# Ledger of designs, part 38: VH-VL binders against Probable ABC transporter phosphonate/phosphite binding protein PhnD2 (phnD2)

Target 1, 264 residues: Probable ABC transporter phosphonate/phosphite binding protein PhnD2 (phnD2), of Prochlorococcus marinus (a3pdp9)
Amino acid sequence: SADPDKLIVALIPDENAATVIQDNQGLKDYLTEAFDKEIELVVTTDYSSMIEAARNDRLDLAYFGPLSYVLAKAVSDIEPFAARIKGGTKTYNSCIIGNTKKGVTSFDDIKGTTFALGDPASTSSRLFPELTLAENGLTKGKDFQGVFLGSHDAVALAVQNGNAQAGGMACPILKSLKKKGVIDPSKVTTIAQSSPIPQYPWTMRSTLSPELKEKIRFTFLDLDSDKVLKPFNADGFASITDSDYDGIRKAGKLLGLDLSKFVK
Short names: E, the ipSAE of ESMFold2; O, the ipSAE of OpenDDE; V2, 0.75 times the mean of E and O plus 0.25 times the DockQ between their complexes.

## First folded at step 13 (VH-VL; framework fv_acimtamig)

Design s4 (from r5 with heavy chain R31Q; at its last look DockQ between E and O 0.01; V2 from the best seeds 0.00; counts 0 for: pae E 14.0 > 2, placed apart)
Fold by OpenDDE, look of step 13:
Structure s4 (fold): chain C 264 residues (1-264), chain A 119 residues (1-119), chain B 106 residues (1-106)
Amino acid sequence: as target 1 above (264 residues)
Amino acid sequence: QVQLVQSGAEVKKPGESLKVSCKASGYTFTQYYMHWVRQAPGQGLEWMGTINPSGGDTSYAQKFQGRVTMTRDTSTSTVYMELSSLRSEDTAVYYCARSPWYTGYFDIWGQGTLVTVSS
Amino acid sequence: SYVLTQPSSVSVAPGQTATISCGGHNIGSKRVHWYQQRPGQSPVLVIYYDSDRPSGIPERFSGSNSGNTATLTISGTQAMDEADYYCQVWDSYSYVFGGGTKLTVL
């Protein structure tokens, strides 16, 4: 349906599902009221599942990471329309972290370690960490071993606990976990931060009615509810376009990712 | 350990109803679709229907519409499938199976429940 | 309704390669999943998303999908591989199984 009574709103599992759902509860309520529709939040088991759902036109709204969006866009007609804005910026950074106790506090220390990554389709927990490591002369499989743990919080915990000696994750998530007391700052060292990464894009399926799409855009861009924005740590949502993520496409290519074959 | 444990075998008469249960454990129950698939003796797999993670939405194969009801109880991590107006052709092993969100495949299956419908 | 067509049976000698086809109109545009079912057992997912292998599934299992045919390939077939194999797709919020193929290891 171009105007369904229920909207499926998909969210990537960059953290554990409970946290993701909790952080988006305000948004759910807000959209429910704004659209007078049932809103069903969906946290997929992995990034690829969400991309596949997009391919099959099963999601009405979807909140992707930059890379996962690019991958999804390659196989679907999803339309990006908004991203978080904070302090006038519409970007975030990826962090490489190390286990302090293990003495992993520099790039050189990463040699010989197990490096934790999130999802293969993760921007800040796979793409940029690997790029950064490569730029610093570290080659996966040669200088370190990579392991995918599925989510950013999993990466952080693994590094903290020493199951992995280093890892890559979104800096905002790391900050959040520290604030929540999940991660002890004394146990995890930030080794590096990436360049600014375009924020997560909100997307909608192209087959929604033009009227509904406009309403969705307006609702997000005009949104000023603290209940919604506080969990997002955002001042609001700003307009975005597909071209805003061309850099991600380029970065993917630099890493040797074949975007056409990455997603089934 | 992730597992789906189904209720035991049943013998029914034509016209009766059956209700099979499937208890999930070892994973977040509310993050997976649940499905029912049956298999008649010596026959292939037949999808019957699905219930979404929240339990608020069901989809049934056309063949069973009006005769099948799927429900789930989050508090007990149990899914139910009820099939009414049983006929001999409903004799089958009934499986519950889970699917990750929007993946389209069934990664974990129950052990199956044999239901025999005979006069 | 979408229909998947499988051969009823395939035979292979031990150590040889078994190939099981699954035909469907433009099936290459869909994602095909494969299940193994040994006698008296529940189905087991052996291939998903055309060619991905779940953890615990031997590397000798592989899959491909293009055009109108998806294929499950079992290299170095072993006696334990004797089973029924089913292809499956999602179509318009329905789930469709092939008729199944009985693989006999001679």
Scores: ipSAE 0.005, ipTM 0.531, lowest interface PAE 10.5, mean pLDDT 92
Fold by ESMFold2, look of step 13:
Structure s4 (fold): chain C 264 residues (1-264), chain A 119 residues (1-119), chain B 106 residues (1-106)
Amino acid sequence: as target 1 above (264 residues)
Amino acid sequence: QVQLVQSGAEVKKPGESLKVSCKASGYTFTQYYMHWVRQAPGQGLEWMGTINPSGGDTSYAQKFQGRVTMTRDTSTSTVYMELSSLRSEDTAVYYCARSPWYTGYFDIWGQGTLVTVSS
Amino acid sequence: SYVLTQPSSVSVAPGQTATISCGGHNIGSKRVHWYQQRPGQSPVLVIYYDSDRPSGIPERFSGSNSGNTATLTISGTQAMDEADYYCQVWDSYSYVFGGGTKLTVL
């Protein structure tokens, strides 16, 4: 069976599901033609549901965030193969943001506030924000109250609206939300930006046939369709390896992540 | 074998500019950040700035903002650091060093380039 | 802005344990990296993420980080360990080094 007529392609729910599906419709159409296979896009409720689906061999291709990939790799027979490039880089950053009107413009201003986080298994909206705050003397539960809102756009909106005084999220998503007019730049202050983070990996189930895996790898690396790349905000795709995520594994250890909370 | 090989020592006069090269080999040049760190005689290490070789994006230490420019040539896997308006206190060994994208440490260092600014 | 403070020198007898401190406000919440620099040579990473050793670094090198102090420990100190040692952190998009500690093995 290792060369199925239908591929299940899971997408990390880092924004609301409608946005995620819309941004990947071009990719679905492209892969349908390239593979001559039925392509079904799946957006799970949360990151842990996607990790569990991978553990149970329910996914053929999966687009994880860096941390959710590391967690899934630990319990699933998957391998990463491609990541987007933009301006020649396969990295991005996490942003710590604050509500401008409430005067949240520095780390000191975060103390005693509600801090918006995305999914518990998120790299740039959980792991890096919590580590960055800890580096600046702020411990979740002690110096601020963390609230998990599930997605990056939910974090940005909560900070803009004042429902949380500060938050952490992917800088590229914040930039996109500002460009779309969803976030007013005058209402959200960027307090800090992380060091570079490896981009979200595309992964495939390792038990697919060698021929199919090579076809998948080549198809992504050769992709230059504007229908796919513009909604994905990418110049193309480049190859990656599992070791590119070793720093994420180290960062996860520092936060003390409990994998049992992300798999069923 | 991963290597960073820098250009040779230079002697400069105050007011001139310097340009040091750092050629990478043994790894995919565009997948790692490159940094410049200098060390004045008898002094400690001082980070000057960072370049992402893929897109050429840079981040400079505030002390050097306006005087330092970092560039790269992906076809030769080479990073360049230019420091303008040289002063005697710019006499130092200049190192390039790389880091993985998502870490805060420098895993491979170049051999260093001594730049002497004589008054 | 963020400052790391190291003693200027530490002396130990061969075979004894050397400890090199790196002080910083709430440094225990940061990831500390350590470099060895022998005279006339480039720095070499010896500890990263507080306590991890790169491949090829002897087990006698270890690190810890708690409160306001990170520590590099060299057990069974050898003459070849005589060098300058720097601690380093990433902080607010900046890479910050300590002032360096000269380890002398007598």
Scores: ipSAE 0.006, ipTM 0.448, lowest interface PAE 14.0, mean pLDDT 89
ESMFold2 (binder alone), look of step 13: mean pLDDT 95; pTM 0.961

Design t1 (from k1 with heavy chain R31D S59D; at its last look DockQ between E and O 0.01; V2 from the best seeds 0.00; counts 0 for: pae O 9.1 > 2, placed apart)
Fold by OpenDDE, look of step 13:
Structure t1 (fold): chain C 264 residues (1-264), chain A 119 residues (1-119), chain B 106 residues (1-106)
Amino acid sequence: as target 1 above (264 residues)
Amino acid sequence: QVQLVQSGAEVKKPGESLKVSCKASGYTFTDYYMHWVRQAPGQGLEWMGIINPSGGSTDYAQKFQGRVTMTRDTSTSTVYMELSSLRSEDTAVYYCARSPWYTGYFDIWGQGTLVTVSS
Amino acid sequence: SYVLTQPSSVSVAPGQTATISCGGHNIGSKRVHWYQQRPGQSPVLVIYYDSDRPSGIPERFSGSNSGNTATLTISGTQAMDEADYYCQVWDSYSYVFGGGTKLTVL
């Protein structure tokens, strides 16, 4: 249906599902009221599952990471429309972190370590960490061993606990985890931050009615509810376009990413 | 009476900027989106951009991105459109038009502002 | 970019029915709006949501939309109906106008 009574709103599992769902309850309530529709939040098992769901037109709204969006866009007709804005910016950074106790506090220290990554389709816990490591002369499989742990919080915890000696993750998530007391700042060292990355895009399926699409778009863009924005740590949502993620496409190309590898 | 009243005609030179105003009256100003649409002499209508009721969000046609700025002042019920780096091709009648929430059409139009760009 | 195609001109005798087409790929899946613009005047909304008529618009104005063509129909055309008519849609967060049709009442 172009105008369904229920909207499926998918969220990437960049953190554990419970956290993701909790953080989006405000949004759920807000959208329910705004659209006068049932809102069903869905956290997929992994990034690839979300991409496949998009491919099969099973999602009405979807909150992707930049890379996962690019991948999804390549195989589905999703339309990006908004991203969170904080401090006037629509960007965030990827962080490379190391276990402080084990003395992993520089790029050189990453040699010989197990490096924790999130999802293969993750922007800030795979793409940019690997790019940054490569730029600093570190090659996965040669200089360090990579391990995919599925989510950013898993990466952080692994590094904190020493199961991995280093890892890559989104800086905002790291900050949040520290604030929540999940991560002890004294145990995890930030080794590097990436250049600014375009924020997570909200997307909608193209087959929704134009009126509904417009309503969705401006509902997000006009959203000023603290209850919604606080979990996002955002001042609001700002308009974005597909071209805003061309840099991600370029970055993916640099790593030689094959889209076929992300298809289940 | 619902109406949009625009500022008067302007003559500009290439490279200059124009700023047109549109004052709304007769309705709740913050209940409608505002648009700018222009029409070159003898040509059709061309959408330029939209500004939301609060004025906090804008969306411009790709053709005008980086060159157009839309603002609105709730206290005066006035919307503004500024277009910079004017060229002869920008000669047109510029219209403001309101749009109800989530409708996609323009139900009330201003009287238009002729802007002539000539060397 | 989405494109709307209109005939450049349509002529009709007084009292006859005028039909103005607006072509677009799968336009039937969109909501089409129509505007009348008399010479030297601002556009006026005459049809919205394919077939709905704003208050004050005569009943002789009607609209339809299916497939790849939307149509504005003016029955019992009068001299005052002589104007340019524009179709318009929303597409990918943009607002698209047709090229306009000049309706001449003979």
Scores: ipSAE 0.012, ipTM 0.496, lowest interface PAE 9.1, mean pLDDT 93
Fold by ESMFold2, look of step 13:
Structure t1 (fold): chain C 264 residues (1-264), chain A 119 residues (1-119), chain B 106 residues (1-106)
Amino acid sequence: as target 1 above (264 residues)
Amino acid sequence: QVQLVQSGAEVKKPGESLKVSCKASGYTFTDYYMHWVRQAPGQGLEWMGIINPSGGSTDYAQKFQGRVTMTRDTSTSTVYMELSSLRSEDTAVYYCARSPWYTGYFDIWGQGTLVTVSS
Amino acid sequence: SYVLTQPSSVSVAPGQTATISCGGHNIGSKRVHWYQQRPGQSPVLVIYYDSDRPSGIPERFSGSNSGNTATLTISGTQAMDEADYYCQVWDSYSYVFGGGTKLTVL
């Protein structure tokens, strides 16, 4: 069991890497102080490269999305320990969005169009959008053209600008982009919202010493600093278990996701 | 074997544009960020910008904003750097280099491409 | 913009220890990487994250970083170590290099 002097902390690239790094500077400072260790924030090029890094034991802490966590857990010795709370819940939603000017306001309007998706391993920008469309009679490749744009902000911009007629992304990220003025609310229509999705898990590699793992868990659960919580858009953190993501495993199987596409 | 192979030396006139290619092999092209770094004769290293080959997003050094464009072709595992409105000060060896993370280090470098800007 | 300062040159006799400094405001809060560039060749990573060695770099190369100074140390210096050495950090969305230090082994 390990207790290294330096912790590599990976953050899922669900938005532009510079933004992801900036939004987590407060957390970096907090963990550096709490652990008396060097904290290195890293962002990989995509979700599959982060899963591969976890599989190869190159990450000490990793902030995955729900689907990327499930994929990483299947091939890596990692354990989830905390998720953010916002508004009294450890869940969020996926939004199906449409270009307002092109009149894309319903599922029927998506037929025959280009539909923007995030990373292939994304929960709210791939898995849930595809399942939601399928539940409404729309099959990717048959009823619409799916295009992978890599991140949630790229999806939102493509729909706003008309490069895609519709798309799927995390509702909280859409709300943040509207608040920042990146997305004009009058140009993007929300067509549908998914059922609740379990929040992004913080994970740690299981080979860390038991003492360090408990310290990491306690440090997150006791966190009440506005400097950390406000940029992270959280009211605090609560404990989670692997079984909280069983619904994601079932959804992934239903869509027929091939694990080998996300690791080498 | 991990390798970055760049296009050959070029001679340009002031006001023209240059375009240098960097072909990656021996690894999964979209798993690493790619950077361009230049070195004027007798001078140090100067970072120009970064591209994420997985999505094609880019960030450029302020000095080159408006003159530099980086693109990639995932089907050929190749990154391109184009620099416009060339001046004699742009005479340099241009390197591509990869990094594992956005804030990472440059673990593999191309062989360099000498570009000479003269009238 | 962030500035890294290196001495222009360092000279050592074969077998001696060479130290190359990289000065920067609060550089100890950043992660420093070091590159070796032999004449006419591409840079090669020799130290990353202040003190980690890539596979294939001899143990005589080591690094440290605290306060306002990072240091590359080469013990038992050999003629083949004669090269330019650059430090590098990430700062404010930019990758910043030091000016380089020419190590002469005589």
Scores: ipSAE 0.588, ipTM 0.849, lowest interface PAE 2.1, mean pLDDT 92
ESMFold2 (binder alone), look of step 13: mean pLDDT 94; pTM 0.955

Design t2 (from t1 with heavy chain S99R; at its last look DockQ between E and O 0.01; V2 from the best seeds 0.00; counts 0 for: pae E 12.2 > 2, placed apart)
Fold by OpenDDE, look of step 13:
Structure t2 (fold): chain C 264 residues (1-264), chain A 119 residues (1-119), chain B 106 residues (1-106)
Amino acid sequence: as target 1 above (264 residues)
Amino acid sequence: QVQLVQSGAEVKKPGESLKVSCKASGYTFTDYYMHWVRQAPGQGLEWMGIINPSGGSTDYAQKFQGRVTMTRDTSTSTVYMELSSLRSEDTAVYYCARRPWYTGYFDIWGQGTLVTVSS
Amino acid sequence: SYVLTQPSSVSVAPGQTATISCGGHNIGSKRVHWYQQRPGQSPVLVIYYDSDRPSGIPERFSGSNSGNTATLTISGTQAMDEADYYCQVWDSYSYVFGGGTKLTVL
């Protein structure tokens, strides 16, 4: 339906599902009221599953990471329309972290370690960490061993407890985990931050009615509810376009990412 | 009555900037989006951009990005459109147009402002 | 970018029916709006949502939209209907106008 009574709102599993759902409860309530529709939040098991769902037109709204969006866009007609804005910026950073106790506090220390990554389709817990490592002369499989743990919080926890000696994740998530007391700042060292990354894009399926699409777009752009924005740590949502993620496409190409590897 | 009244005609030189105003009356100013549409002499209508009711969000046509700025003043019920780095091709009648929420059409138009760009 | 195609001109005798087409890829899936612009005047919304008329617009104005073509129909065309007519749609991040059709009442 171009104007369904229920909207499926998919959220990328960059953290455990419970956390993701909790963080988006305010948004759910807000959208329910704003649209006068049932809002169903869905957290997929992994990034690829979300991409596949998009490809099959099963999602009405979807909140992707940059890379996963690019991948999804390549196989679906999803339309990006908004991203978080904080302090006037629509960007965030990827962080490389190390276990402090094990003395992993520099790039050189990453040699010979197990490096925790999130999802293969993750921007800040795979793409940019690998790029950063490569830029610093570290090659996966040669200088360190990579392991995909599925989510950013998993990466953080693995690094904290020493199961992985280093890892890559979104800096905002790291900050959040520290704030929540999940991660002890004394146990995890930030080794590096990436260049600015375009924020997570909100997307909608292209087959929604124009009127509904318009409503969705401007509802997000005009959203000023603290209940919604606080969990996002955002001042609001700002307009974005597909071209805003061209840099991600280029970055992916640099790593030789094959789209076929991300499609189930 | 509902009306949009625009500022008067302007003559500009290449490289200069124009700023057109559109004053709204007869309705709740903050209940509507405002758009700018221009029309070159003898040509069709060309969408330039949109500004939301609060004035906190804008979206511009790609052609004008980096060159156009739309603002609105709630206290005076006035919307502004500024276009910089003018060129002869910018010679046109510029219209402000009101758009209702969650619609895609323009129900009220200003009278238009002719801007002539010539050396 | 999405493109709307209109004939450059249409002529009709007084009292006859004028038909103005607006072509676009799968335009039937979009809502089409029409504007009338008389010489030296601002555009006026005459049809919205394919076939709805704003208050004050004569009943002789009607619209339809299906497939790849939207149509504005003016029955019993009058001299005052001589104007340029523009179709318009919303396309994701932009508002798109047709090239306009000059309607001449002979």
Scores: ipSAE 0.013, ipTM 0.539, lowest interface PAE 8.6, mean pLDDT 93
Fold by ESMFold2, look of step 13:
Structure t2 (fold): chain C 264 residues (1-264), chain A 119 residues (1-119), chain B 106 residues (1-106)
Amino acid sequence: as target 1 above (264 residues)
Amino acid sequence: QVQLVQSGAEVKKPGESLKVSCKASGYTFTDYYMHWVRQAPGQGLEWMGIINPSGGSTDYAQKFQGRVTMTRDTSTSTVYMELSSLRSEDTAVYYCARRPWYTGYFDIWGQGTLVTVSS
Amino acid sequence: SYVLTQPSSVSVAPGQTATISCGGHNIGSKRVHWYQQRPGQSPVLVIYYDSDRPSGIPERFSGSNSGNTATLTISGTQAMDEADYYCQVWDSYSYVFGGGTKLTVL
């Protein structure tokens, strides 16, 4: 319905599901009170499952990554409305990382090795790592072997443990994993950072009533609760538009990715 | 021929606002991000902020948050930067600079606009 | 916020090699870009991504980046190379410039 009593809120599985759900409990509580509605958080198995759920009108609100948003927008009637802001910016970076003990500290050290990637539809753990490597003369399948591990934390752990010699992932997630003690900073070297990437968009299905959509926008943009913001690693939320993600569309084309493989 | 042409020099008093224009030609205006960078006399370069001409979204350096506004007009391929509550420290040459969307560097710069703030 | 440090000036005889340093904590993990600014002119990109040249920039301009130091090298310096040179990186929150180095050719 256009004004349902229950909102299904999907969260991109960029880390393990328990962590993603835990980090969003404050938001769930906040939205429950603000909307006077039941809020159900869902985390799909992978990014393509979330895109498919959006395509089939199963989601009311969805927190996508930039690339998964672009793919979902192409097949779903959704609209972006807010992105988190931290330190005055609505952008983040992808980090290329290497195993310190194995001496992987430069792009040349990646040649002939296994490179950990997250989900195939990930911006900062797939698209931008491959773009960054290509700009440094390294082609996946030619100069290194790419392996898809599904999530950013899996990439970080594989590099730390030496199961992959290098990997690509969101820099903010790497920073968080180091702060939480999941990643030992002495075991993982940052080789490079990407150019700025537009931050993950919050989206809603366009078929919600105009009144509910405006309430959702206002509620996110006016949010200042530390219970929500600190686990979300944000200073607040700012408005966004679909065109903010045109650079992501171009990045996919530049790498020759077949975007149809992510739309079933 | 890629070119960024800025509006002419201005003289302002403290407390006033300035508005500098930057007209792009020779490329698809909405395919590149536009930045503003200033340079006080005899000093280095200071980044002020970014606008995406495609959708008009902006990010500003923390130092200028609340004083700077960047806008664009896609029909004229023009970006504008407005700086309010001017001080003598805002005396500078103001540059627009183009950035390829997938990079961290500025490949084409405007000619610069000298703005002098004095009483 | 991230800080880039450059010497304020460098002097070189014509035909000699000039080197301009750009210091930063772990700058070797960043991509460094270099701009030339002649007096009264706007900056011009001369090196990007540590060592790549835009089209139209002569091969005598080169760059390197490792550890805590990035370096712009100009071989066979000419009078027209007399200018201010700025290094620049992207950080998570801003675009950061070095303080600039004045190259004099005498």
Scores: ipSAE 0.006, ipTM 0.495, lowest interface PAE 12.2, mean pLDDT 89
ESMFold2 (binder alone), look of step 13: mean pLDDT 94; pTM 0.952

